# Designs tried in a protein design chat: VHH binders against q9y6x5. Part 305

Target 1, 379 residues: q9y6x5
Amino acid sequence: LPPKLLLVSFDGFRADYLKNYEFPHLQNFIKEGVLVEHVKNVFITKTFPNHYSIVTGLYEESHGIVANSMYDAVTKKHFSDSNDKDPFWWNEAVPIWVTNQLQENRSSAAAMWPGTDVPIHDTISSYFMNYNSSVSFEERLNNITMWLNNSNPPVTFATLYWEEPDASGHKYGPEDKENMSRVLKKIDDLIGDLVQRLKMLGLWENLNVIITSDHGMTQCSQDRLINLDSCIDHSYYTLIDLSPVAAILPKINRTEVYNKLKNCSPHMNVYLKEDIPNRFYYQHNDRIQPIILVADEGWTIVLNESSQKLGDHGYDNSLPSMHPFLAAHGPAFHKGYKHSTINIVDIYPMMCHILGLKPHPNNGTFGHTKCLLVDQWCI
Below, E stands for the ipSAE of ESMFold2; O stands for the ipSAE of OpenDDE; V2 stands for 0.75 times the mean of E and O plus 0.25 times the DockQ between their complexes.

## First folded at step 13 (VHH)

Design Y32 (framework vhh_surovatamig_d1)
Fold by ESMFold2-Fast, scan of step 13:
Structure Y32 (fold): chain B 379 residues (1-379), chain A 125 residues (1-125)
Amino acid sequence: as target 1 above (379 residues)
Amino acid sequence: EVQLVESGGGLVQPGGSLRLSCAASGFTFSDYAMSWVRQAPGKGLEWVATIKQSGSETDYVDSVKGRFTISRDNAKKSLYLQMNSLRAEDTAVYYCAAKYRSWEAFYEPKSYDYRGQGTLVTVSS
């Protein structure tokens, strides 16, 4: 019987929350498992790009989900929350649930993970829930555990996505200790519920469980706004994405738009596509616009208006505030082991190894995760 | 054609109450999280309240918490805002707004997929 893996994401769970707040249930999970203290995510540090990088092992320029709002100049298609189900956007990579289903006698299950309600390369997750933010964590967990126990061919890979602490991080900001303490305690209680449910159903001892996130969160302020309207008139460009990484499609000569933007604010960097730093791995895709603006940490790009967000993400992936963590437990993992840092793209080849799958070509390095695994030599 | 049509605005004295309604058409209402956003005279757009697709979860800006109640009727494709204990500071044009997915925060009023034409609420003695 093949090994089983449940991949859980709590959106926007900044790594250093683990050091600043108490998580009794998560700490018990880690005590008998492994902890990676920092996961270096991909740029841009946004939900759709990083969730797809986790399950493909690819940088955004390679998997094609380069932002939460995108425009493809070749096909003239637009991607947003209203039209994310077109397979065109997802077809530049093969996510792990598709790879899992290519093996004889394997199924995949999904509760709300980005892309799992879309047929990718003509393959949709065997069991899935259409995205709906009002569906409780308990209902998502009930469906996942039912599918893990009652499916033929058996579910060997399952995903579970939860929107917090991202939504509260945006509303209150990560420095609001009173509100964030309340939110993070509720998440820890959900982790306790998850573990208890798996134990009650007899799954806990034989199931590999990964708890991770896509990005962190940084504090924003009304004192740190960049008004794009003071830099350039709307008639000169089409705005594809705004903050904290603005994607600019020029309506006039690209150099003229660049010259209007390049010295407008000391708190953002302005890049022609070919000048985007190589370390971002954010250049070689038609969905990356001709001019990209990158705000400094904690600065918000606006169009002649204020912002009510007290927290945000999307910033430079070298910033520790943008990093999530990874915790794991199960027969594949050591017990009581702590590791400092991995790249988010390293998760995919590790998961393929655990499931006995041949990974598609990817940007991850299996060697970076070897020390987490019982069947591998660490050195 | 997508339409959001607000009603129920008007002039009310401080401490009074108003109920705003929004009638939605041209899209699958039950698939969208719904919000009320407002613009006070001479100020920018401000998010006020959100209700998720099923109606089970609501969120409010701190200044209206305990005074305003957002609700929805998916069968009638309608959104409501019950406003109690109104203050002069609540004077604004109130807009009904729709968001297909709540993957990101609602607190960017310009990020909504659809927005109505607004209804004016004036709180004055």
Scores: ipSAE 0.654, ipTM 0.861, lowest interface PAE 2.1, mean pLDDT 92

Design Y33 (framework vhh_surovatamig_d1)
Fold by ESMFold2-Fast, scan of step 13:
Structure Y33 (fold): chain B 379 residues (1-379), chain A 125 residues (1-125)
Amino acid sequence: as target 1 above (379 residues)
Amino acid sequence: EVQLVESGGGLVQPGGSLRLSCAASGFTFSDYAMSWVRQAPGKGLEWVATIKQSGSETDYVDSVKGRFTISRDNAKKSLYLQMNSLRAEDTAVYYCAAKYRRWEAFYEPKSYDYRGQGTLVTVSS
């Protein structure tokens, strides 16, 4: 029987939540598995970009999902939630479920992971749920476990996505201990339900399970706003994305727009596309706009208005507040091993190894995850 | 093509009640999370309340919690806001807003896929 893998994401699960709150079910999972304390995600530290990086092993400039809101200058197409099912946006990379289905006689299953309800290179996940935030974690889990047990060809790769703690992190901010404690306890209970369901169905001992996230969360404030309207008139540019990374499409002279923005705020960096720091790996794609604004941690870019967000993400990927964690359990993984840091792009080649798939060219390094795996030598 | 048409606004005294309605057309209403957002005179847009696609979960800004109730009827493609114990601070133009599938964006009024023309609510003696 081929190896099986379930990849679970809790959106916006900041790594240091593990040290500041109690997670009895997650700690039991880790006790007989592995923990990576910090995962260094890709820039920008947003949901769609990082979820696609996990399953492709590519930086955003390479896989083409460069933001949650995008504009493609060549085709004149706009990306938003209303057209996120257009394959055009997803076709610059091959996600692992497509590779899984095309390399062997294998099936993939998906409960709401970004991109899994879209045909990519004319291939859609064998079993999938159309995205609907009203569908409970339990219903998503029930479908995934049903497909893992009752599929032909067999489901060898499955994904499960859950919107919390991101939604509550935005609403309350990560420093609201009372509200975040309540939310994170519910997530730990869901992890307990996941493990219990897998045990009851006889899946637990032979299934590899990864629990991870796409990014963290940082505290925002009404005292930390950057008002673009104080520096530049709307007639000079089209706004593609706003905060905390603004994507600016100049309507006329790029240099004039840049000069109006470059001294707008001491808490924001303004980059011409060719001047974006190489360490971001955020430059070589037509969907990256001619001018990018990057707010400092905890600062919100606005258009002459307040913001109700008390938490946000999208900031510099070197910030620990932007980092998620990774925990894993199963026959491929050591028991009771802690690792400090991996890059989020390293998850893809590790998953390909576990599944026996040939990875597409990618930005990950298999060597970075070797110490997690029982069939690899770690020194 | 896409339309959101609000109704039910008007002048009420402090402590009074109003029920706002929103009629949706031109899109698959049941696929969208629905929200009420408001704009008070001289202020920016403020998210007030959200209801998920099936009507299973609701969320509110703290200042209206316990006073306002959001509800929806997917068969009738309609959204409602029952407003009780109204205060002068609730004076605003109220907009019906639709967001496809992504929960975390509901409190960002500029991130909505569709928004109606608004209905004015004035709470004054």
Scores: ipSAE 0.608, ipTM 0.840, lowest interface PAE 2.4, mean pLDDT 92

Design Y34 (framework vhh_surovatamig_d1)
Fold by ESMFold2-Fast, scan of step 13:
Structure Y34 (fold): chain B 379 residues (1-379), chain A 125 residues (1-125)
Amino acid sequence: as target 1 above (379 residues)
Amino acid sequence: EVQLVESGGGLVQPGGSLRLSCAASGFTFSDYAMSWVRQAPGKGLEWVATIKQSGSETDYVDSVKGRFTISRDNAKKSLYLQMNSLRAEDTAVYYCAAKYRKWEAFYEPKSYDYRGQGTLVTVSS
């Protein structure tokens, strides 16, 4: 029987929620598995970029999903979370479900993971659900478990995506203990449902399960706004993405636009593309605009308007508030092991190892995750 | 051509009720989550309520919870907002808005794919 892996993402699950709230079901999962306390995600710390980095092992400049809103300077195409089905945007990398289907003649299954309802290199997940936010966690779980048990060729890689706690993190902010405790308890109950369903179906003992997230969440405020309209008139540029990383396409001389922006607020950094810090690995792609603005943690860039977001993400990936966690259980993983930190790009080569796949060229380092695995020496 | 056409706005006294309607055309209505977004005089856009594609899940800004009800009719390609116990603070232009795919929060009024021309609601004595 080939190894099987289920990859689960709870969008926006900040790592330190684990220390500030109780998760009885998740703690039971971790007790017989592994926990990575912090996962250092890629910059920009946004949903589409980080979900694609998890399944490709690549920095955003390499896989091409560089933001949730993008403009390609060569083709003049536009991307958004509502106009994301053109394969052009996804074709700069090969995600693990494509590798799984092509190398071993095995099947993949997907419930809502970004990119899984798009043919990438002419290959779409063998089983998938078209994105629909109305579909319950239970329905996603029922489909995934049905496909894991009843497919031929066998489903060996499956993904499951859930929008919370990100949506509530944006609405209430991560410091709203009353509302966040309710939301996080509901997520823990869903983890309990997941484990119970896998046990009931006889999958639990032979399935590798990874529970992770794409980013964290930081507290925002109406007292921490950067009004871009006070810096520069709309006639001088096209706005490709706004907050907390603004992507600026100049309509006039780039240096003139840069000079209007560079000293406008003490709470954002303004970079010409070639001056973007190397540590971000966010420079070498046609979809990265000539000027980017990076807001300080908790600051929101606005266009002469207020913001209803009490929480946000997208900030500097060195910030602990932007970090998710990773928990895993299954025959590939040690029991009761805790690890401090890995890079989000390290998840891909680890998953390839578990599935017996040859990874495509990637930015991850297998050595960073080997201590999690029973078939590896951790010294 | 995509169109969202709002109706039902008007003048009403505090404590009164209004029902807003939005007629959609030019896209597959049932594939879109639908929202009401408002702009009060001299203020920015504010998200008010969302209803997901199937109509089974709704969300509201705290100031309107228990007073407003969002609903949809996918067969008629129509969105509704029943507004009860209206307050002076509810005075605004109300926009019908559509969002196809949700990876980020609905609470960002600028992130919507389509928005109508708006209908004015004035609550005053």
Scores: ipSAE 0.631, ipTM 0.848, lowest interface PAE 2.4, mean pLDDT 93

Design Y35 (framework vhh_surovatamig_d1)
Fold by ESMFold2-Fast, scan of step 13:
Structure Y35 (fold): chain B 379 residues (1-379), chain A 125 residues (1-125)
Amino acid sequence: as target 1 above (379 residues)
Amino acid sequence: EVQLVESGGGLVQPGGSLRLSCAASGFTFSDYAMSWVRQAPGKGLEWVATIKQSGSETDYVDSVKGRFTISRDNAKKSLYLQMNSLRAEDTAVYYCAAKYRLWEAFYEPKSYDYRGQGTLVTVSS
């Protein structure tokens, strides 16, 4: 029968957490599956952009979700996490659940993954939950497993999203070992619950399961603030996004705004759009603003105020602190195999292969993930 | 038109109690996580407490844990903050705030979708 895949994201799960904390349930999962120790995410290292890159295999400049807060210069539309339901923002790419439904005439199911409650190219996930952070992991899992067992056409692709450890990472910072240990133990227990539920329902042996994340987390401090108000007056620009990557839309000449910003702080880089480093793949989209400010790791850009966040992400994607991991188990995957690094855009073509789908053109390289798969020649 | 209207602020003695209320209109209240954010004189905005959509989960800044209780009534479209054992450091304008997604940080006061006009709480002898 058709292969099935469940894609699970724990938001903000930094790869190095696996090295510094105990995860007995996750280690049991990995023992009979695969582990990719670092996943190099896309820039900027934020939730919406990276979740959409996982399911499209595209850099942010190509899929159009370039930040959690966006402005489109051509249409003059604004995007925020409270106004994210306009298909316009998501239509620059085709996510895997859309391809799954249209190409194979199969169903998709979603518990809270970004974009799954939006019709994209006139297609919404067959089964989905409207976003609500109050819905427990258990309820999300119950719905996903019900849909995996009781759907016609069959659900072959399912997604499950959980907000932790990101929320706690921001609140406590990743270096708060006491609080982070407590939070990460709860996540490991949820992974144990996931495996137990799948075994109880007879799904475990025939289901491919990927556990991953969108980004990591780095320590911030009240001693590492960049006050943008000390650089430039608010009347000269519109602020589209603030920290740690500020998106600046000039109200006056772009060069004048750039000159006021470029030497203001030794702890941020100021780029005209055309000068953004090629390695970021963050330039060729109307939603990328004329001037971008990139704070150094652990520095927070503020508007004449303090910050309560002790952890943050969005920084340079070359930083190991920004990297998540990927673990997987199921009939498609080797057992007990460890791999060093893949790119987050490589996940999409791998998932298409597992499901027997023809991938849309993408920035991933299937060869990077072939060593994880039983039906492929490694090397 | 979205409106959040706070009430219940005033002058109170140290160790005293106040109950703040917030009346919401113009949006689907039950779809939003709700928070209290404050600004003390000469300070920036500070997140105080959050309650998720169903009222099932709450979170607090450490300085108010055990003293403040956040609650909501979705049928009445109202948010509350019960403040006990008040200290001089709690003196601030208190804002009711709404956020649809809690992706990154409910405690980023500038990240809220909607915020009210505030109600002043003064703790002084």
Scores: ipSAE 0.652, ipTM 0.857, lowest interface PAE 2.3, mean pLDDT 92

Design Y36 (framework vhh_surovatamig_d1; at its last look DockQ between E and O 0.80; V2 from the best seeds 0.00; counts 0 for: pae E 4.2 > 2)
Fold by OpenDDE, look of step 14:
Structure Y36 (fold): chain B 379 residues (1-379), chain A 125 residues (1-125)
Amino acid sequence: as target 1 above (379 residues)
Amino acid sequence: EVQLVESGGGLVQPGGSLRLSCAASGFTFSDYAMSWVRQAPGKGLEWVATIKQSGSETDYVDSVKGRFTISRDNAKKSLYLQMNSLRAEDTAVYYCAAKYRYYEAFYEPKSYDYRGQGTLVTVSS
């Protein structure tokens, strides 16, 4: 039987939550499997980009999902969280579920994972749920496990996505111990439900399961705001994306716009596209705008308005507060092993290995995950 | 064409009540979480309340908790805001807003996909 893999994402699960809160179910999952304590995600540290990086092994400049909000100057198209269905945005890469599904006697399934309800390279997952935030985790889980158990051709790769603790992180901020404790308890309970469901269906011993996230969360404040309107007139540019990384499309000379913004705040770095730091791997794509603004950790960029978010993400991907974790269990993984760090793009070649798929060219390094796998040599 | 049309605003005395309505058209209303946001004179936009697609989950800004109730009728493609015990600080233009996903949460007024033209609520003695 071909190997099976379930990839689960809890949006906005900051890595250090594991150290600061109790997770009985997740800890049990880890005890019987492996843990990567910190996963360095891709810049920008947002939902669409990082979820696509997980399943492609590519940096954002390569797979083309460079933000949650994008603009293409040639086609005049816009991308947003409510306008993500055009394959134009996704077709610069091939996600793993497409690769998997194109194999003989294999199919893919998805529950709300970004991009899974869009035909990419004219291929859509054999089984998928259209995104609906009101659909319960239980219903998503039930569909995924049904497909894993009863499909023909068999589902060998499946994705499951959940919006917490990100939404709550935005509302309460990660430093709200009382509210976040409650929220994270619910997440742990959902993990318990997942494990129990798999055991009940007889899938637990043979299914590889990865539980991870796309990014963390940092504390914001009304006292840490950067108002662009104090630096530049709105008529001089179009805002494509706002905070904490603003994408600026100048309506006048780019240099003039840059000069008006470069000293706007000591808590914001302003980059011309060609001057974006190489470490971000965020330069070589036409969807990246001519000027980007990057706020310091915990600072919010605004336009004569206040932000009510107490937590946010999207900041420098080197910041620990932006890092998620990865846990895994199944025949492919060791038991009781902990690893310090990997890059988020490393997950793709690992998943391809587990599934016996030939990976597309990617930015991941398989060597970084060898110690997690029972069939690999680990020094 | 997407339209959100607010109604029900007006002048009311402190302690009074108003019920705002929003009529939606041009999109699949039941697929969107709906919110009310407001802008007071000289202030920025402020998130007030959100109701998810099914109508079973609601959230409120602290200042209106216990006083305001958001509700929706998916069959009628309508959103409502019952405002009780109104205060002077509630004076604002109230906007109906729609959001499909909430990766950025509901708490940033500019992140909404659609927003109406607003209805003015004035609370004054």
Scores: ipSAE 0.507, ipTM 0.805, lowest interface PAE 1.1, mean pLDDT 95
Fold by ESMFold2-Fast, scan of step 13:
Structure Y36 (fold): chain B 379 residues (1-379), chain A 125 residues (1-125)
Amino acid sequence: as target 1 above (379 residues)
Amino acid sequence: EVQLVESGGGLVQPGGSLRLSCAASGFTFSDYAMSWVRQAPGKGLEWVATIKQSGSETDYVDSVKGRFTISRDNAKKSLYLQMNSLRAEDTAVYYCAAKYRYYEAFYEPKSYDYRGQGTLVTVSS
């Protein structure tokens, strides 16, 4: 009856991991489906912003989740990890699960995708799990598959989020071949478990499955630190977000703060909000602060502190190290097709097409994903 | 009001043992991953150990692996750190810290939602 889609994210899965490590289960998935080798994410290349861009098709300046830590100058509200459940932060866009429930009178299910435990435009995912990092991949998968098989109205859109390889990428850095090999093998085994579970339950042949990620990872070092305290005194500004993109709210004249920062480090670019490069699409939102600092790849901004991060993300979205991949399988997708690059905002209109939903206005281009789909003309 | 209150610190000889405790109040303890973070005199904060919400998964900085054991009691709203085979370089103020989401690294002090006042551990003759 109605088409069904399961969207799976492995946080921090850098695209070139596919070339440097063995993925027998993922390779079998791709052989019978499609692979997009690079997905160009949105700036800043952080978890919350990019996960919301995947499900809205919008740049961060448009959907309003502009960082993992934010301040809204108009309302004076502060957003952080622990305060992310206020609908105010999420209401500047309509994610696909809300559209799915409202346009087609169908159900949505979610296992911990960012935003799915929040009522957005007074609509929360029909079935969801409150965030808890102790809940295993298997338990998340069991709940999702149960809801896909046993729901009325039917669950047609489901999401599944997993924290690895991001957590290990931060701890060990992406260049730690021994530790990353172990972590990535575990993820490949989880992909094998996912496919096996779907086959066992009779879902595999009729379910569209997308496996993707929000960003990559780059190597950091104690030798590549930018001490912000050496640039400017704390009395001159309020720090909204730190690294690798610092969000600065001046307490004095903006130009004076800018002048103290602009030549402080050769490994950091300093932008007045109106001077942020247009290619970032990171300017037109009240949650973007008056001064933004962007560290060079592999550099960490600190406040007279050390950093134990051996890997990080958030950097310029043109960097290949920041790019994830996308693999997909199901009745909507070709078999054995490889595509070079799409934008992360292109995923949303593609998913709307697969589900038969009218997309809300978005920054994606459906034409970029047409060659992946069996019902579309591609030369 | 959220509170994290550490105890169990003190002076101990190299090779000795200490057990740190942290009593939590003012939030739903079982919803948070818990960590121990330390600061040696004149140095920055260093992440030491993390335990997930259920208590089944733990992680450690390499220098303490096999010597320290992190544990929690959700019914008592308490976090523990058993420290064995203590070394002079373990001398630090030890902080109890809470984090709801795993979307940022535990290694940054600003990533924690709550942090206690600390308890001093001195390893010296």
Scores: ipSAE 0.697, ipTM 0.873, lowest interface PAE 1.8, mean pLDDT 92
Fold by ESMFold2, look of step 14:
Structure Y36 (fold): chain B 379 residues (1-379), chain A 125 residues (1-125)
Amino acid sequence: as target 1 above (379 residues)
Amino acid sequence: EVQLVESGGGLVQPGGSLRLSCAASGFTFSDYAMSWVRQAPGKGLEWVATIKQSGSETDYVDSVKGRFTISRDNAKKSLYLQMNSLRAEDTAVYYCAAKYRYYEAFYEPKSYDYRGQGTLVTVSS
């Protein structure tokens, strides 16, 4: 049987939720498999960029999905989470489901992972669901398991995306124990349902399953707002993205716009593109705007209005609050092993190894994940 | 051209009721989650209620729970807000708003893809 892999993302699942909340089903999954306690994600710590980094092994500047809202000055094209279907945006990289289904006798399936309903390099996932947030986790799982069991050529790589705990994390904040306990209990029940479904269908013993996330969540407050309208008139720039990393396209001389912004708030760093810290790997793409504003953890950039978000993400990727976890189970993985940290870009070459695929050039390091795998010498 | 056109606002006494409507055009209405957001005089935008694409799930700000009911009719491309037991603090301009992706926080009024021009609701004796 060819090796099979199911990649699952629960959006916005902060790594330390595992220590601060109860997860009997997820903990049993971990006990029988592996855990990476912290995954260092890529800057900016947003949903579209980090989901694409997982499946390409690339930093955002290299795969071209640099934010949830983008503008390309050469083509004059706009990208948003409701205008994401143009392959132009996605074609700077080759995601693993494209590589997988171009192999002999292999297919890929997707339940709403970002980009899986786009024909990237003229190739769309063999089986997929168009995005619709009303579709239940159960229905997404039923489609994925049906495709894993019943497709010819066989589905060997599948993705499954769920919107929580991100949506509730924004609403309540990660520190609201009462509400987040209820939300996270429901997610643990879904993980229990996933495992039980795989066991009932005879998939559990021979399917490799990765459960991970794209980013964490930090607490926000009405006391921590940065009002851009107090610092600069709208007429001087085009706003491509707002918070917590604002993307500023100057309408006048860039230095004049920079000077108006540089002292706007002590809780915000203002970067000319060439001055963005090298550790972000966030400079070498035309979709990165000439000026970015990076709010401090827990601060929200606004346009002279309040924000009802009590949690947010997108901040500096060195912040532990921005880091997800990774858990995995299956024949490729050890049982009962815990690992401290990997980089999110390391997941791609590990998945390629498990599937027997030749990875495209990427930023991941296979050696960082080798201790998770039974076929590797861990020294 | 995308349009969201609100109607049904007006003056009402405390304890009264109003039903707001929003007519949508220029996009595939059933693909979008829909919300009502409001702006009280001199205040910022406040999220009020959201309904998912199929109408199967709803959520409300705590201050309106049990008094307001959001609904949609995908065949008519229409969004509704039934407002009962109105209070002075409900006085605001009410906006119809659309969001394609649910994974973004619907509870941030600036995150919507489309927003109408609003309809004024005044609760006053």
Scores: ipSAE 0.358, ipTM 0.747, lowest interface PAE 4.2, mean pLDDT 92
ESMFold2 (binder alone), look of step 14: mean pLDDT 89; pTM 0.906

